# VH-VL binders against q96il0, part 83

Target 1, 167 residues: q96il0
Amino acid sequence: APERGAERRDTAPSGVSRFCPPRKSCHDWIGPPDKYSNLRPVHFYIPENESPLEQKLRKLRQETQEWNQQFWANQNLTFSKEKEEFIHSRLKTKGLGLRTESGQKATLNAEEMADFYKEFLSKNFQKHMYYNRDWYKRNFAITFFMGKVALERIWNKLKQKQKKRSN

## First folded at step 3 (VH-VL)

Design t2 (framework fv_ebrasodebart)
Fold by OpenDDE, second read of step 4:
Structure t2 (fold): chain C 167 residues (1-167), chain A 120 residues (1-120), chain B 108 residues (1-108)
Amino acid sequence: as target 1 above (167 residues)
Amino acid sequence: QIQLVQSGAEVKKPGASVKVSCKASGYSFTSYGISWVRQAPGQGLEWMGWINAYSGYTNYAQKLQGRVTMTTDTSTSTAYMELRSLRSDDTAVYYCARGEWYDSTYFDYWGQGTLVTVSS
Amino acid sequence: QAVLTQPPSVSVSPGQTASITCSGDALGDRYAYWYQQKPGQSPVLVMYYDSERPSGIPERFSASNSGNTATLTISGTQAMDEADYYCQAWDTSSDHVVFGGGTKLTVL
């Protein structure tokens, strides 16, 4: 029985940029791009009187953000590692060192690198398809809940107006 | 199996020179760099420099500039580190380590270490 | 010269989780590497590319990097894990390798 190679679950570096907004912030904050994912993290504001729908929306947005951060952090790391390995392997095959005589990093030409990109994209094509699908699903859900929250807010405003007219 | 085998312990006087060898086996010698790292007794690891086994390009720690020379012999897959003008504070275990990548440097294989004692 | 700062010592009870931190500017831009060194032995690579394990390293070893701080985590720490641990980075500005000061892990 061929030993099923344990799929090394590339545990995405849990290094979500701990960008902390100012404690007194009453709005969402956008942090600098994360060094791994290159995505800007958003710190979501928590209202004092957050409705259950608002909370659900916030949580969904946060989960989606974390999902995106992890995906791209992992993808970028994988890309970087594979690129480095490719370059290294190709240089070896060419009988070249990793650095020139002057100490500069040896480079591959654009054609050789094109092969790497093609192979990398091909290898990760399915992964990207799943990501895109899930991305749309998540964003659709977020948009749906945004609509619900908007309706709830309108309804609450109308109720308040009616109470003021009745008093 | 990949191995780095270093020369034996050395005892030197202040002002003398020491040359430590590191014989590599189990991999293509010219496909990687060799770094030298030393460790004084009870102290941490100190990077000394590296040599590209293919090109012979060397990069030395600033602290050791002018005193250290790294060389390789590709015919024997051996790296050498010479340290000149030895001082008492040069007393350390010296390690060779394999490690040079295109965009990162880390050390996946290490020699057994060579103790160099500098005593009057 | 870039400096990596580690705590000089960390103590943990068997079965507990040990965490060793390494901080420095070089870690903001480049990967962290971790080495284990037992007394009288050569260093052994235990983590590379911030969070990757070499072959033969137990799964209880993990690492992460956040900002300028790398963390080595040993879950379910065992007596055999008692050693000195060093972080390492490559400073691209100087093209030099930098080691942390090392952390002695004691398993009580």
Scores: ipSAE 0.022, ipTM 0.623, lowest interface PAE 4.5, mean pLDDT 87
Fold by ESMFold2-Fast, scan of step 3:
Structure t2 (fold): chain C 167 residues (1-167), chain A 120 residues (1-120), chain B 108 residues (1-108)
Amino acid sequence: as target 1 above (167 residues)
Amino acid sequence: QIQLVQSGAEVKKPGASVKVSCKASGYSFTSYGISWVRQAPGQGLEWMGWINAYSGYTNYAQKLQGRVTMTTDTSTSTAYMELRSLRSDDTAVYYCARGEWYDSTYFDYWGQGTLVTVSS
Amino acid sequence: QAVLTQPPSVSVSPGQTASITCSGDALGDRYAYWYQQKPGQSPVLVMYYDSERPSGIPERFSASNSGNTATLTISGTQAMDEADYYCQAWDTSSDHVVFGGGTKLTVL
């Protein structure tokens, strides 16, 4: 998600807010929905003794979240932009202004908007197909690395027990 | 006063990358988008892409997909355009230009341009 | 391929009316925009939304868009109007901004 001052002002402030822990959280924290993607971001807890494998998993999860946020923010903005351009185009063709006398946005009826929705869905079919493919691929990778981290933690506990017993 | 100030001229070898900056002032940076337009010597204007300064949403010209990346830094009100795998035919003056952040259909203010020369 | 077609050059005497055309299927569905570019300078927006004039642009500049042809008109052309002029529109087929090839206006 892009850094912007407006979003920081729109969200609960860090530190003293009810939604911001008074100290470093020992668990993952879920934030409010992003303005553009409408997805809730996750703030990942970073342990002080993070292993290289644990760091790789955390970065993969962070990267997947950023990718997911970016995709939906782009998709939602593309929809809004193309909808407005379609409306402007059709109003120009009719010789109508972009605003009503009351100051509201001039709109098209449902019959006229049907053409836009058909075109938008058709145009974006391939994008959604690739998104779904990549989404599953990323989640399989995350699951795989979660398994590796779990095995590493089990192995480390066993090593610690053996070390204590050998002393 | 609304102003877009671009970084200085660059000379690059084929295969290199170039990153041009565009510093905005005199308006709310996140309320507008930035487009990048280039012009080869003696040629016309060619649109490269657009970025929403608020969301970071980008839309790139199809012929530049995979070679161009546009970003912004809202803390410094600066837009960036990076072009990779440079070829001799990328020699051009590169402009940044301000547009509506929800609508890139026209450009009301332009930077001074940055000459990028790609030669051996 | 040229989505928007402009004549490469137009010549006019001082005080005459210059007309620069821009043609393409996109103009039947989308707004036309016009830019002036003098040698060594950045483009300047001179007309937007087919016929609207930005603040600071002289009244002698006007424009229209009828069918698939947009026209930039400069009445009482002055030497200072000598420049390259570019039209612009949104191209639905490529989902991108497109520029015309440019017209060099010579005032002699």
Scores: ipSAE 0.000, ipTM 0.452, lowest interface PAE 14.4, mean pLDDT 80

Design t3 (framework fv_ebrasodebart)
Fold by ESMFold2-Fast, scan of step 3:
Structure t3 (fold): chain C 167 residues (1-167), chain A 120 residues (1-120), chain B 108 residues (1-108)
Amino acid sequence: as target 1 above (167 residues)
Amino acid sequence: QIQLVQSGAEVKKPGASVKVSCKASGYSFTSYGISWVRQAPGQGLEWMGWINAYSGYTNYAQKLQGRVTMTTDTSTSTAYMELRSLRSDDTAVYYCARGEFFDSTYFDYWGQGTLVTVSS
Amino acid sequence: QAVLTQPPSVSVSPGQTASITCSGDALGDRYAYWYQQKPGQSPVLVMYYDSERPSGIPERFSASNSGNTATLTISGTQAMDEADYYCQAWDTSSDHVVFGGGTKLTVL
């Protein structure tokens, strides 16, 4: 039966989904940088008496984090792939091999790579604009729900104080 | 306004490959992902995988990894799902469905479905 | 291989409230989504983000998600609500979509 022995390989592009906070944590937990996105994931603390509104906020923040991680993992993979293709294409055009005499990967100088960076930025301009738009939209929604949660907590504290006074 | 229109029914022999298309209209194609979901006769929904229409990044269900390929053609706003090495238990209605933004966490619009029959 | 567990069938009389549950660890971390599928038709999104209703879905449809159990509630159930209902979540551990096994709703 040739299916997979025990392995310690990283999860494919999104590593956000597979980390655990310390058992005694009463606060949000920050993990190590994701392999592909290079962003630190946050594991959100779940209060003992989490309200439906607090649950919505937490899920919105988790969904936004995953969306953000997916975007940057995809962007970084695209960059790496296109960079390799650009280098390969330029070396082939020059009639050069992919390896030097020492067995190292052949590279282009900084001036040659500047052409790639300019093309990559121009090509991805619209995508980055859409990312920024959606990032702001998501953060406005999070801020809105944070405000609602804050008001709910203030209201609950006031109700608790009134209950003590009336009894 | 928003529609996903799939290719017609297919009958295939075991071991063949099938490629189903899904043409999107009424929205910015590259702003959303496309998931593929199948349903065997009388059975439930089974997620097959997802493709980012902008980057081409794919995420496939473990069961189908190695047999499925998802692609897009931005110029025609069309998504494709190719399933290889077909077996009788691949007989199902195959749906494409639009996911919101990049991670396809839920599906707001579905194609009409494509019946793929695998028979000896 | 995370699982979302639904009852295979639920029966209710016309005008009564139908309740369909969906349980799984993914629901504690991620939103629940619900789909209605009538025979010979594509699934239709009826609830999203745990409790939000898409435009065009009747107000008698509502939903909640508490802990690891999501619930779809149909008040004043009508014969037209007879369908298979599927819950869905994103499974963070496997980085993919998971569907519940489906619940057949019968209005007697």
Scores: ipSAE 0.000, ipTM 0.491, lowest interface PAE 12.9, mean pLDDT 80
Fold by OpenDDE, second read of step 4:
Structure t3 (fold): chain C 167 residues (1-167), chain A 120 residues (1-120), chain B 108 residues (1-108)
Amino acid sequence: as target 1 above (167 residues)
Amino acid sequence: QIQLVQSGAEVKKPGASVKVSCKASGYSFTSYGISWVRQAPGQGLEWMGWINAYSGYTNYAQKLQGRVTMTTDTSTSTAYMELRSLRSDDTAVYYCARGEFFDSTYFDYWGQGTLVTVSS
Amino acid sequence: QAVLTQPPSVSVSPGQTASITCSGDALGDRYAYWYQQKPGQSPVLVMYYDSERPSGIPERFSASNSGNTATLTISGTQAMDEADYYCQAWDTSSDHVVFGGGTKLTVL
C-alpha cells in the first residue's frame, strides 16, 4: 500500500507580523510588505457605528487577506526551499562546490534555472489553479458586499433627508 | 547513513596548538561545507567558522581570526580544525557540523564532539 | 556582530505548551533555525527555514517568525523534550553564523 504521504499541511507560520497601525487611525492602514508573502497587509478600520453588513464585508476582506497572506507565505517558502535544493543538487551533480574559490555563492546559469522554474510551475500548477479560482470567488463576494454596503449607505442617507424634511 | 566522526579528546597546555579531525561519510564530501562550533562548559554554542570542502574557501569567526585554520582532505573525506595559541578559555567541546547552503546556513548533521582541555 | 537573544530558561508542566523566543536583527531578513541539545549530546536540528521540521522531529514541534522574533513552540511537552534549545541565524552582512544564548527547557 503506497504510504499516502501525509500532506504536511504547511501551516503558514502563524507569526504573520500583524502590522498594528496606530490606535487612533480612522482609516484603513496599509503595512509594509510581509517578509514571507511579500504582500502588504491591510488593517481595516472599524467604524463606531458599523452596520452588520459593513461588519460582514470587513470580516470577509480580512479573511481573504489572511488567506492570501498564508498562501503566498507558504508558496514563497516552498519556492525558496526547492530552489535551493535544486541548485544544490545540480551543483553536486556537476561536482561543484557551494561556493566559488573566491568565496562567492555558486550559481547556476539561466538555462539550468529555467528547468527548475518549469518543473516548479508544473508541480504547482493545480495549486495555482485552485488559488486563482478561490481568489476570484472571494473577490466576487467582496465586490458583491461592497455593492450592498453602498446601497445601504445610500438608503440611510435618503432616510435621514426625509426625516429632516418632516421636521 | 550520514555520519561525522571526530577525533578523541585532547589535553593541551596554554600556548600549544590542537588539531581536531572530522571524518565524514554517507554523502558526497565536496558537496557540502563543514562548520566548526564550540561549546565551553556550561556555555552556549559558538560558531568558529566553516570551510568549503570543494574549493577550500574558509570563513572564520572574527574572534578567532589568525588563530584558527580549517582544512579538508578530500581523499579521506576529512575536515580538520587547528586552533593555535591555546588559552584556558579555549577549553570546550568542539563540534564539526555539515552545513553550508546557498541562501541559508544550518547544520543538519553534527559530529559527536571533541573535548579540548587547556590546562597549565 | 549580530546577537540573538533567548530567555535563559523556560519551565512547563507535562502536556503544556512551551514557547521559546529568539530575538535579533538578523531574524528580520533571514530564516531562523533551532537546535535541541540534551546533556552530553550533540545538537540536533529541530526546525529550519523558520517553520520546517526535519525528518524524525515530532509534529508537536513548531516554529514561527514575526519581525525580529522567532518562536519555537512545543505543544504537549513531554519529559523527553527537556533540553537546551538554541536558535541560529546567518548574518548575511558578515557572512557569519550566529547562535542564541540558549534556553534551558525544564519539564516539571
Scores: ipSAE 0.066, ipTM 0.640, lowest interface PAE 2.9, mean pLDDT 88

Design t4 (framework fv_ebrasodebart)
Fold by ESMFold2-Fast, scan of step 3:
Structure t4 (fold): chain C 167 residues (1-167), chain A 120 residues (1-120), chain B 108 residues (1-108)
Amino acid sequence: as target 1 above (167 residues)
Amino acid sequence: QIQLVQSGAEVKKPGASVKVSCKASGYSFTSYGISWVRQAPGQGLEWMGWINAYSGYTNYAQKLQGRVTMTTDTSTSTAYMELRSLRSDDTAVYYCARGEFYDETYFDYWGQGTLVTVSS
Amino acid sequence: QAVLTQPPSVSVSPGQTASITCSGDALGDRYAYWYQQKPGQSPVLVMYYDSERPSGIPERFSASNSGNTATLTISGTQAMDEADYYCQAWDTSSDHVVFGGGTKLTVL
């Protein structure tokens, strides 16, 4: 009997519903951008007769997606948090309130923010370098396994063709 | 105010398991990770592992792989660390510490520590 | 156990500058972090991202990371600075956090 695909642990922010692929999907489905990472999640289609090699490739892609989303969600949250702290610190130094006379959040001009952006990028340079290194390593592994899956499919196709010709 | 409050001291026999809790308050629990660090009497700090409070993804120190399990309960903003098959050399003060959302992190806030004594 | 090497002890007179070093291959490509631990207390973060000082940490604390050696510097050292100091970095080869062995700072 046909088996349903395996379910993964929920990787969406706690308390927020995950996207759901269309009914009877037979292809990978791409969802809307995640609120925190701003990356589009992929729901992987699981074929009925998934080989062990195909399963390894799919799990590697799923794990890489989770790793990638965690990294960017963290970077975006860290950026927002440090930006807010910087703005509040500078406004207090100037003797200004955190809100304008109209009740809106007070802000700094682009020139005042330039020091924050420079500092943020400098502090995170090493993290971004290692992210890029790990991203390339993961994509190399995915490409390698994709090649193995392709060879397996070619071999199975050739065996099936030979069997048909023998009849 | 940001606080991490740990469960009380425990005395265990060799071969038993211990589960230490760490209750977080004063921040968005799922926006950070929690690491566990232990310190044997008179010794230095030893990292045990990390858990992402949002996803539940874990990364454990190699020497503890297979003996340690880290979990979180978002509804109570509580992290847990369970260590199994206890040995006398597991006697230590166990700390939880708040870190970044991913496992390469520093620790800006620490719990008060939980003394776990393993003796016959 | 620890890939990061620290001197086991450093002694300094009150008002003098204390320097605590931390050496290891991990520091060549990774950030250094520093913690202060007083007897019976939890560690406290005193420096992060090599040279950044957390809010509430006195200005007399500073740090650097050059080559494979990170240095924590305490200028005008006070009796209250007596503690064990630990450095921390990320070990790329094992994908885990590593701590230095710790340095006991004595202010005599």
Scores: ipSAE 0.000, ipTM 0.483, lowest interface PAE 14.4, mean pLDDT 81
Fold by OpenDDE, second read of step 4:
Parts: sequence; structure tokens; C-alpha cells
Structure t4 (fold): chain C 167 residues (1-167), chain A 120 residues (1-120), chain B 108 residues (1-108)
Amino acid sequence: as target 1 above (167 residues)
Amino acid sequence: QIQLVQSGAEVKKPGASVKVSCKASGYSFTSYGISWVRQAPGQGLEWMGWINAYSGYTNYAQKLQGRVTMTTDTSTSTAYMELRSLRSDDTAVYYCARGEFYDETYFDYWGQGTLVTVSS
Amino acid sequence: QAVLTQPPSVSVSPGQTASITCSGDALGDRYAYWYQQKPGQSPVLVMYYDSERPSGIPERFSASNSGNTATLTISGTQAMDEADYYCQAWDTSSDHVVFGGGTKLTVL
């Protein structure tokens, strides 16, 4: 029985930028780019009278954000590591050190690096396809719930107007 | 198997010099750097510097500038660290370590350590 | 010179989770590395690139980095995990390696 290689669950560094907006904020806040994902985190405002639909939308947005942060943090880390390994291996093959005589980091030429990028993209093609698919699904769901929330808000406003006319 | 084997313990007087060797095996010697790290008794790790085994380029900790010299012999895959003008506070275990140097550096293999005692 | 700060000691009961922190400005922009050192032995790399495990390191070892703080986590701590732990970073501005002060982990 071929030993199923334990898929190293690349546990994305849980280092979601703990950007905390001011406690009295009544709106969504956008943080600085995360150092791993390079994505700007959004801190979603929680209304005092949040409806179940609004809550669902907020949670879906939060989950989608976390998913994106984790994906890109992991992807960027993987890219950086593989790039470093590629450069290192190529330099070794050339009999070169990792730094120049002047102490600078040794680099490969653009042609050699093109090979790396091609290989990296090829290797990660399926992963990116799945990501794109899931990205669209999540955003479609978010958009759908945004529409529902908008309708609910309109309905609530209409009800309030009717009550004011009846009194 | 990758190994770093260091020279034996040294006892020196203040003002003397010590030269510690580190013989590398199991990998391409010139493909990595060698760093030296020391540890005083009961103290933490202190980075001393590194040498590029290919070019011989060195980078020393500021505290040790002028007193430390790192060299390599590629023919024997051996790194050397010389510390001059020894003081009592130089009493430590000295480690050589293989360094991965590009965007980041870390030490994946270490020598067994060399105790250097500086006593009057 | 960049400084990495660690707690001097951490105590944990067997089977519990140990957490060792390392804080410093260098960690905001760079990776953290962790070393285990047992008495009379050379340091051993246990974590690199913030959260990667070398081959041979148990899965109970994990690490993360958030902001300027790296954390080494040992789940299900065992008696054999008793050691000194050092964090390390590369300071790009000085082109120097920096170690934390070390943390003694005691398994009670």
C-alpha cells in the first residue's frame, strides 16, 4: 500500500494582522497591508441592532477575508522559499557562493529566473485555478447577501414610514 | 551525513590569541557560509560573525571588530576563527555553524563546540 | 543593534502547551528562527521561516509570528522538551545575526 505522503498542511502563519480599529468606530476600517499576504485587512463594524442577515453577511465577509489572507500568506511564503531554494541550488550548481566577494547577495540572471517563474506557475497552476473558482463563489455569495440586506433595509424603512403615518 | 567537527578545548592567558578550527564534511563546503557563535557559561548565544567559504568575504559582529579573524581552507573544507587579545569575558564555548544565506540566514548544522578558557 | 527579547523562563506541566515568545523590531519584517539547546549540547534548529519545521522535529513544535512577536509553541510538552530555547533573526540594516536572550523551558 503506497504510504500516502502526509500532505504537509502548510499551516499558514495565523499572524492575521491584529489591526484594531478605535473602539468607537461606526464604520469598517482598513488596516495596513499584512506582511505575509500583502493584503489590507478590513475590520468590519458591528451595528448594535445587527439583523440576522447583516450578521450573516458580516461573517461571510470575515470568513472570506481570512481565507484570502491565509491563502496569500501561504502562497507568498511558499514562493519566497522556493525562489530562495532555486537560487541557492543554481548557484551551487555553478560552484558559486551565496554572496559575492563584496558581501552582496548572489543573484541569477533574468533568463535563469524566468525558468523559476515558469516552473513555479506551472506547479501552482491548479492551486490558482481552485483559488479563483472559490474566490468567485465567495464573492458571489457576498454580493447576494448584500442584495438581501439592502432589500431588508428598504423594507424596514417602509414599515417605519407606515407606522409614522398611522400615528 | 553533514558534520562540523571543531578543534579541542583551549586554555589561554589574557592577551593571548586562540584559533579554533571547524572541519566541514558531507556537503559542498563553498556553497554555504560558516558562522561562529559563542556562549559564555550560563549565558545566551552570541553571534560573532560569518565567512563566505567561496569568496572569503567576512562579516564580523561590531563588538569583535579588530579582534576576530575568520578564514577558510577550501582544500580541507575547514573554517578557522582566530580571536586575539583575549579577556576573561571571552571564556565561552565557541560554535561553528553552517549558515543559509540569501534573503534570510539561519543555522541548520552546528559543530560540537570548543571551550576556550581565559584564565590568568 | 536590534534586540530580541525572550522571557527568561517558562514552566509547563507534561502534556500541556508551552508558549515561548520573542519580541523585537527585526521580527516585524523578517523571519524568526528557533533553536533548542539542551545542557552540554549544541543548539539544534527547531523552526525556521517563522513556522517551518526541519525534518526530524516533532509535529508538536509549531511557531508563528505576529507583528514584532514570534511565538514558539510546544503542544503536548514532554520531559524531553526541557531545554533552553533561542530565537534568532537577521537584521538587514546591520547585516548581522541577532539572538534572543534565551528561555529556559522547565517541564514540571
Scores: ipSAE 0.021, ipTM 0.670, lowest interface PAE 4.3, mean pLDDT 88

Design t5 (framework fv_ebrasodebart)
Fold by ESMFold2-Fast, scan of step 3:
Structure t5 (fold): chain C 167 residues (1-167), chain A 120 residues (1-120), chain B 108 residues (1-108)
Amino acid sequence: as target 1 above (167 residues)
Amino acid sequence: QIQLVQSGAEVKKPGASVKVSCKASGYSFTDYGISWVRQAPGQGLEWMGWINAYSGYTNYAQKLQGRVTMTTDTSTSTAYMELRSLRSDDTAVYYCARGEFYDSTYFDYWGQGTLVTVSS
Amino acid sequence: QAVLTQPPSVSVSPGQTASITCSGDALGDRYAYWYQQKPGQSPVLVMYYDSERPSGIPERFSASNSGNTATLTISGTQAMDEADYYCQAWDTSSDHVVFGGGTKLTVL
């Protein structure tokens, strides 16, 4: 997009992803979904004149992102493991091998898989409730620091406005 | 009110395994993670890993991969840390400490420590 | 690999201000945490989220984190503050907790 004057030189992108933001980007960048958590990571832009309060907000957002990554990576791995165990147990109970006559991986029908999904959702209901509680706690902290940053920026603008009117 | 109580001191020979317990009380056990931190005599703190008390998900320090196992027993609100293939440089005080639900980024309550001595 | 560097020792007279620094790249994008450890005792959390103080920790304890250097400040230092102090941060590159080497505070 057209702009007036020279562009501010950006710090080189620090991600290992093949899909990096443009070199002239001066804002946060969202990456592709993580293989394990299926969540998109955010690469945070660090301004040259970042205040200590802005740094605290950025660190809190980064830590909350990693907390989310760990939760969903664990949840997805647990789902995959328990699904495989369920399938293998049911096939063994029926006296069936792990492979079909054509050499394909043996699977259960939709009705049998419904039993697994129902059980998995039921036993993980409390875990998801605890996740939501922690999510609210972390978002409250983020909102609080966002408010503090906003007040700092308003204060700085008011100080600049007073200086312009005084001189 | 919140308390972490660890098992007693152990003396082991090189090559043996040790399993330290950490019993939590005064809070909802599955709402927090447990980290393990060790300290060799006269040395600093070394993080070993953490476990999510609800899911059993673990994250171990790279140096200890393959030698350490962390588990929990929700029915007794107890965390366990087993270290295998012990060497003399594993002689240390082993601490359990409570952290946040999924990442244990800091540790607000610590157990009293368990001295593990490895000697022939 | 991420390293947190602390001075091995700091000495102050009673009533003076003690300052303990902790430096490392991880502190530029992560919170600093501080622990106090007295001989034969478990570590105690004395500061968290760079500058927050847990309930029960005296108001004379304060901390800051600017750039890649975190500082623990103890005003009006007392004999009971004599201890080892450890800083801690999360190392994003290794997805692990990292501790500083520790600073022995001597009050004489």
Scores: ipSAE 0.006, ipTM 0.520, lowest interface PAE 12.0, mean pLDDT 80
Fold by OpenDDE, second read of step 4:
Structure t5 (fold): chain C 167 residues (1-167), chain A 120 residues (1-120), chain B 108 residues (1-108)
Amino acid sequence: as target 1 above (167 residues)
Amino acid sequence: QIQLVQSGAEVKKPGASVKVSCKASGYSFTDYGISWVRQAPGQGLEWMGWINAYSGYTNYAQKLQGRVTMTTDTSTSTAYMELRSLRSDDTAVYYCARGEFYDSTYFDYWGQGTLVTVSS
Amino acid sequence: QAVLTQPPSVSVSPGQTASITCSGDALGDRYAYWYQQKPGQSPVLVMYYDSERPSGIPERFSASNSGNTATLTISGTQAMDEADYYCQAWDTSSDHVVFGGGTKLTVL
């Protein structure tokens, strides 16, 4: 029985920069780019009278954001590690040290680095395809719920107008 | 198995020099750097410097500049750390550790440590 | 010179979660590394690249980094986890390695 290689669940660094917006913010707040994902986190505003649909939309947006943050944080980490390994191995193959005589980090030329990028993209192609697919699915769902919330808001406004006319 | 084996404990007088060795095994010696870290009794870890085993390039902590020399012998896969002009405050356990990377520096393997005692 | 600050001690009951923080400017730009040191022993790498776990380190060990603060978390802390823990970073400005002051974890 082939030992199913334990998929090392790359536990995404849970360190989503909890950029806390000012407590009195009545709107969504966009934070600075996260150090690891390079994505700007959004703190979603919670209305006092949030409808169930609005809540669902907010949760979906938040979950999607967290998903994106984790994906890119992990991807960037993997990229950094593999890049380091590539550079190290290539320098060694060239008979070069990791540092120059002046103490600076040795570098590869643009052509050599192009090879790395090509290989990295090739290796991660399927992962990126799945990400894109899921990204579209999530965004479609978000858009759908945005539409529902918009309709609900219109309906509520119409009801309020009718009640005011009846009194 | 990757191992770093250090030389035995040393007792030195103030003003003397000490040279500690660290023999590496289980990996390609020139693929990694060697760092030296010391720990005074009851104190934390203090980085002393590193040497690139491939290029021979060294980087020393500012506090130890002029007093410390790190070398390697690739033929024996051995790293050396010499500390000169010893003082009482140099009394510590000295560790060699494998770790010099291109983008990051961490220490994944450590020697057993060498106690250096500086006494009058 | 870049400094990493750790609490000098943390106490936790068996089975509880221990958290050790490490703060410093160097952590804003670079990865954090964590070492465990038991009395009379050499340090052992327990976490690298902020949240990566070396082979042989239990899954109860985890780490994260937010801003200039790295956190080592030990879930379900065991008596064997009692040790000194050191954070470490590389300061790019000086090209020096920096250790935190260390945290003594006591399991009560």
Scores: ipSAE 0.027, ipTM 0.621, lowest interface PAE 3.9, mean pLDDT 87

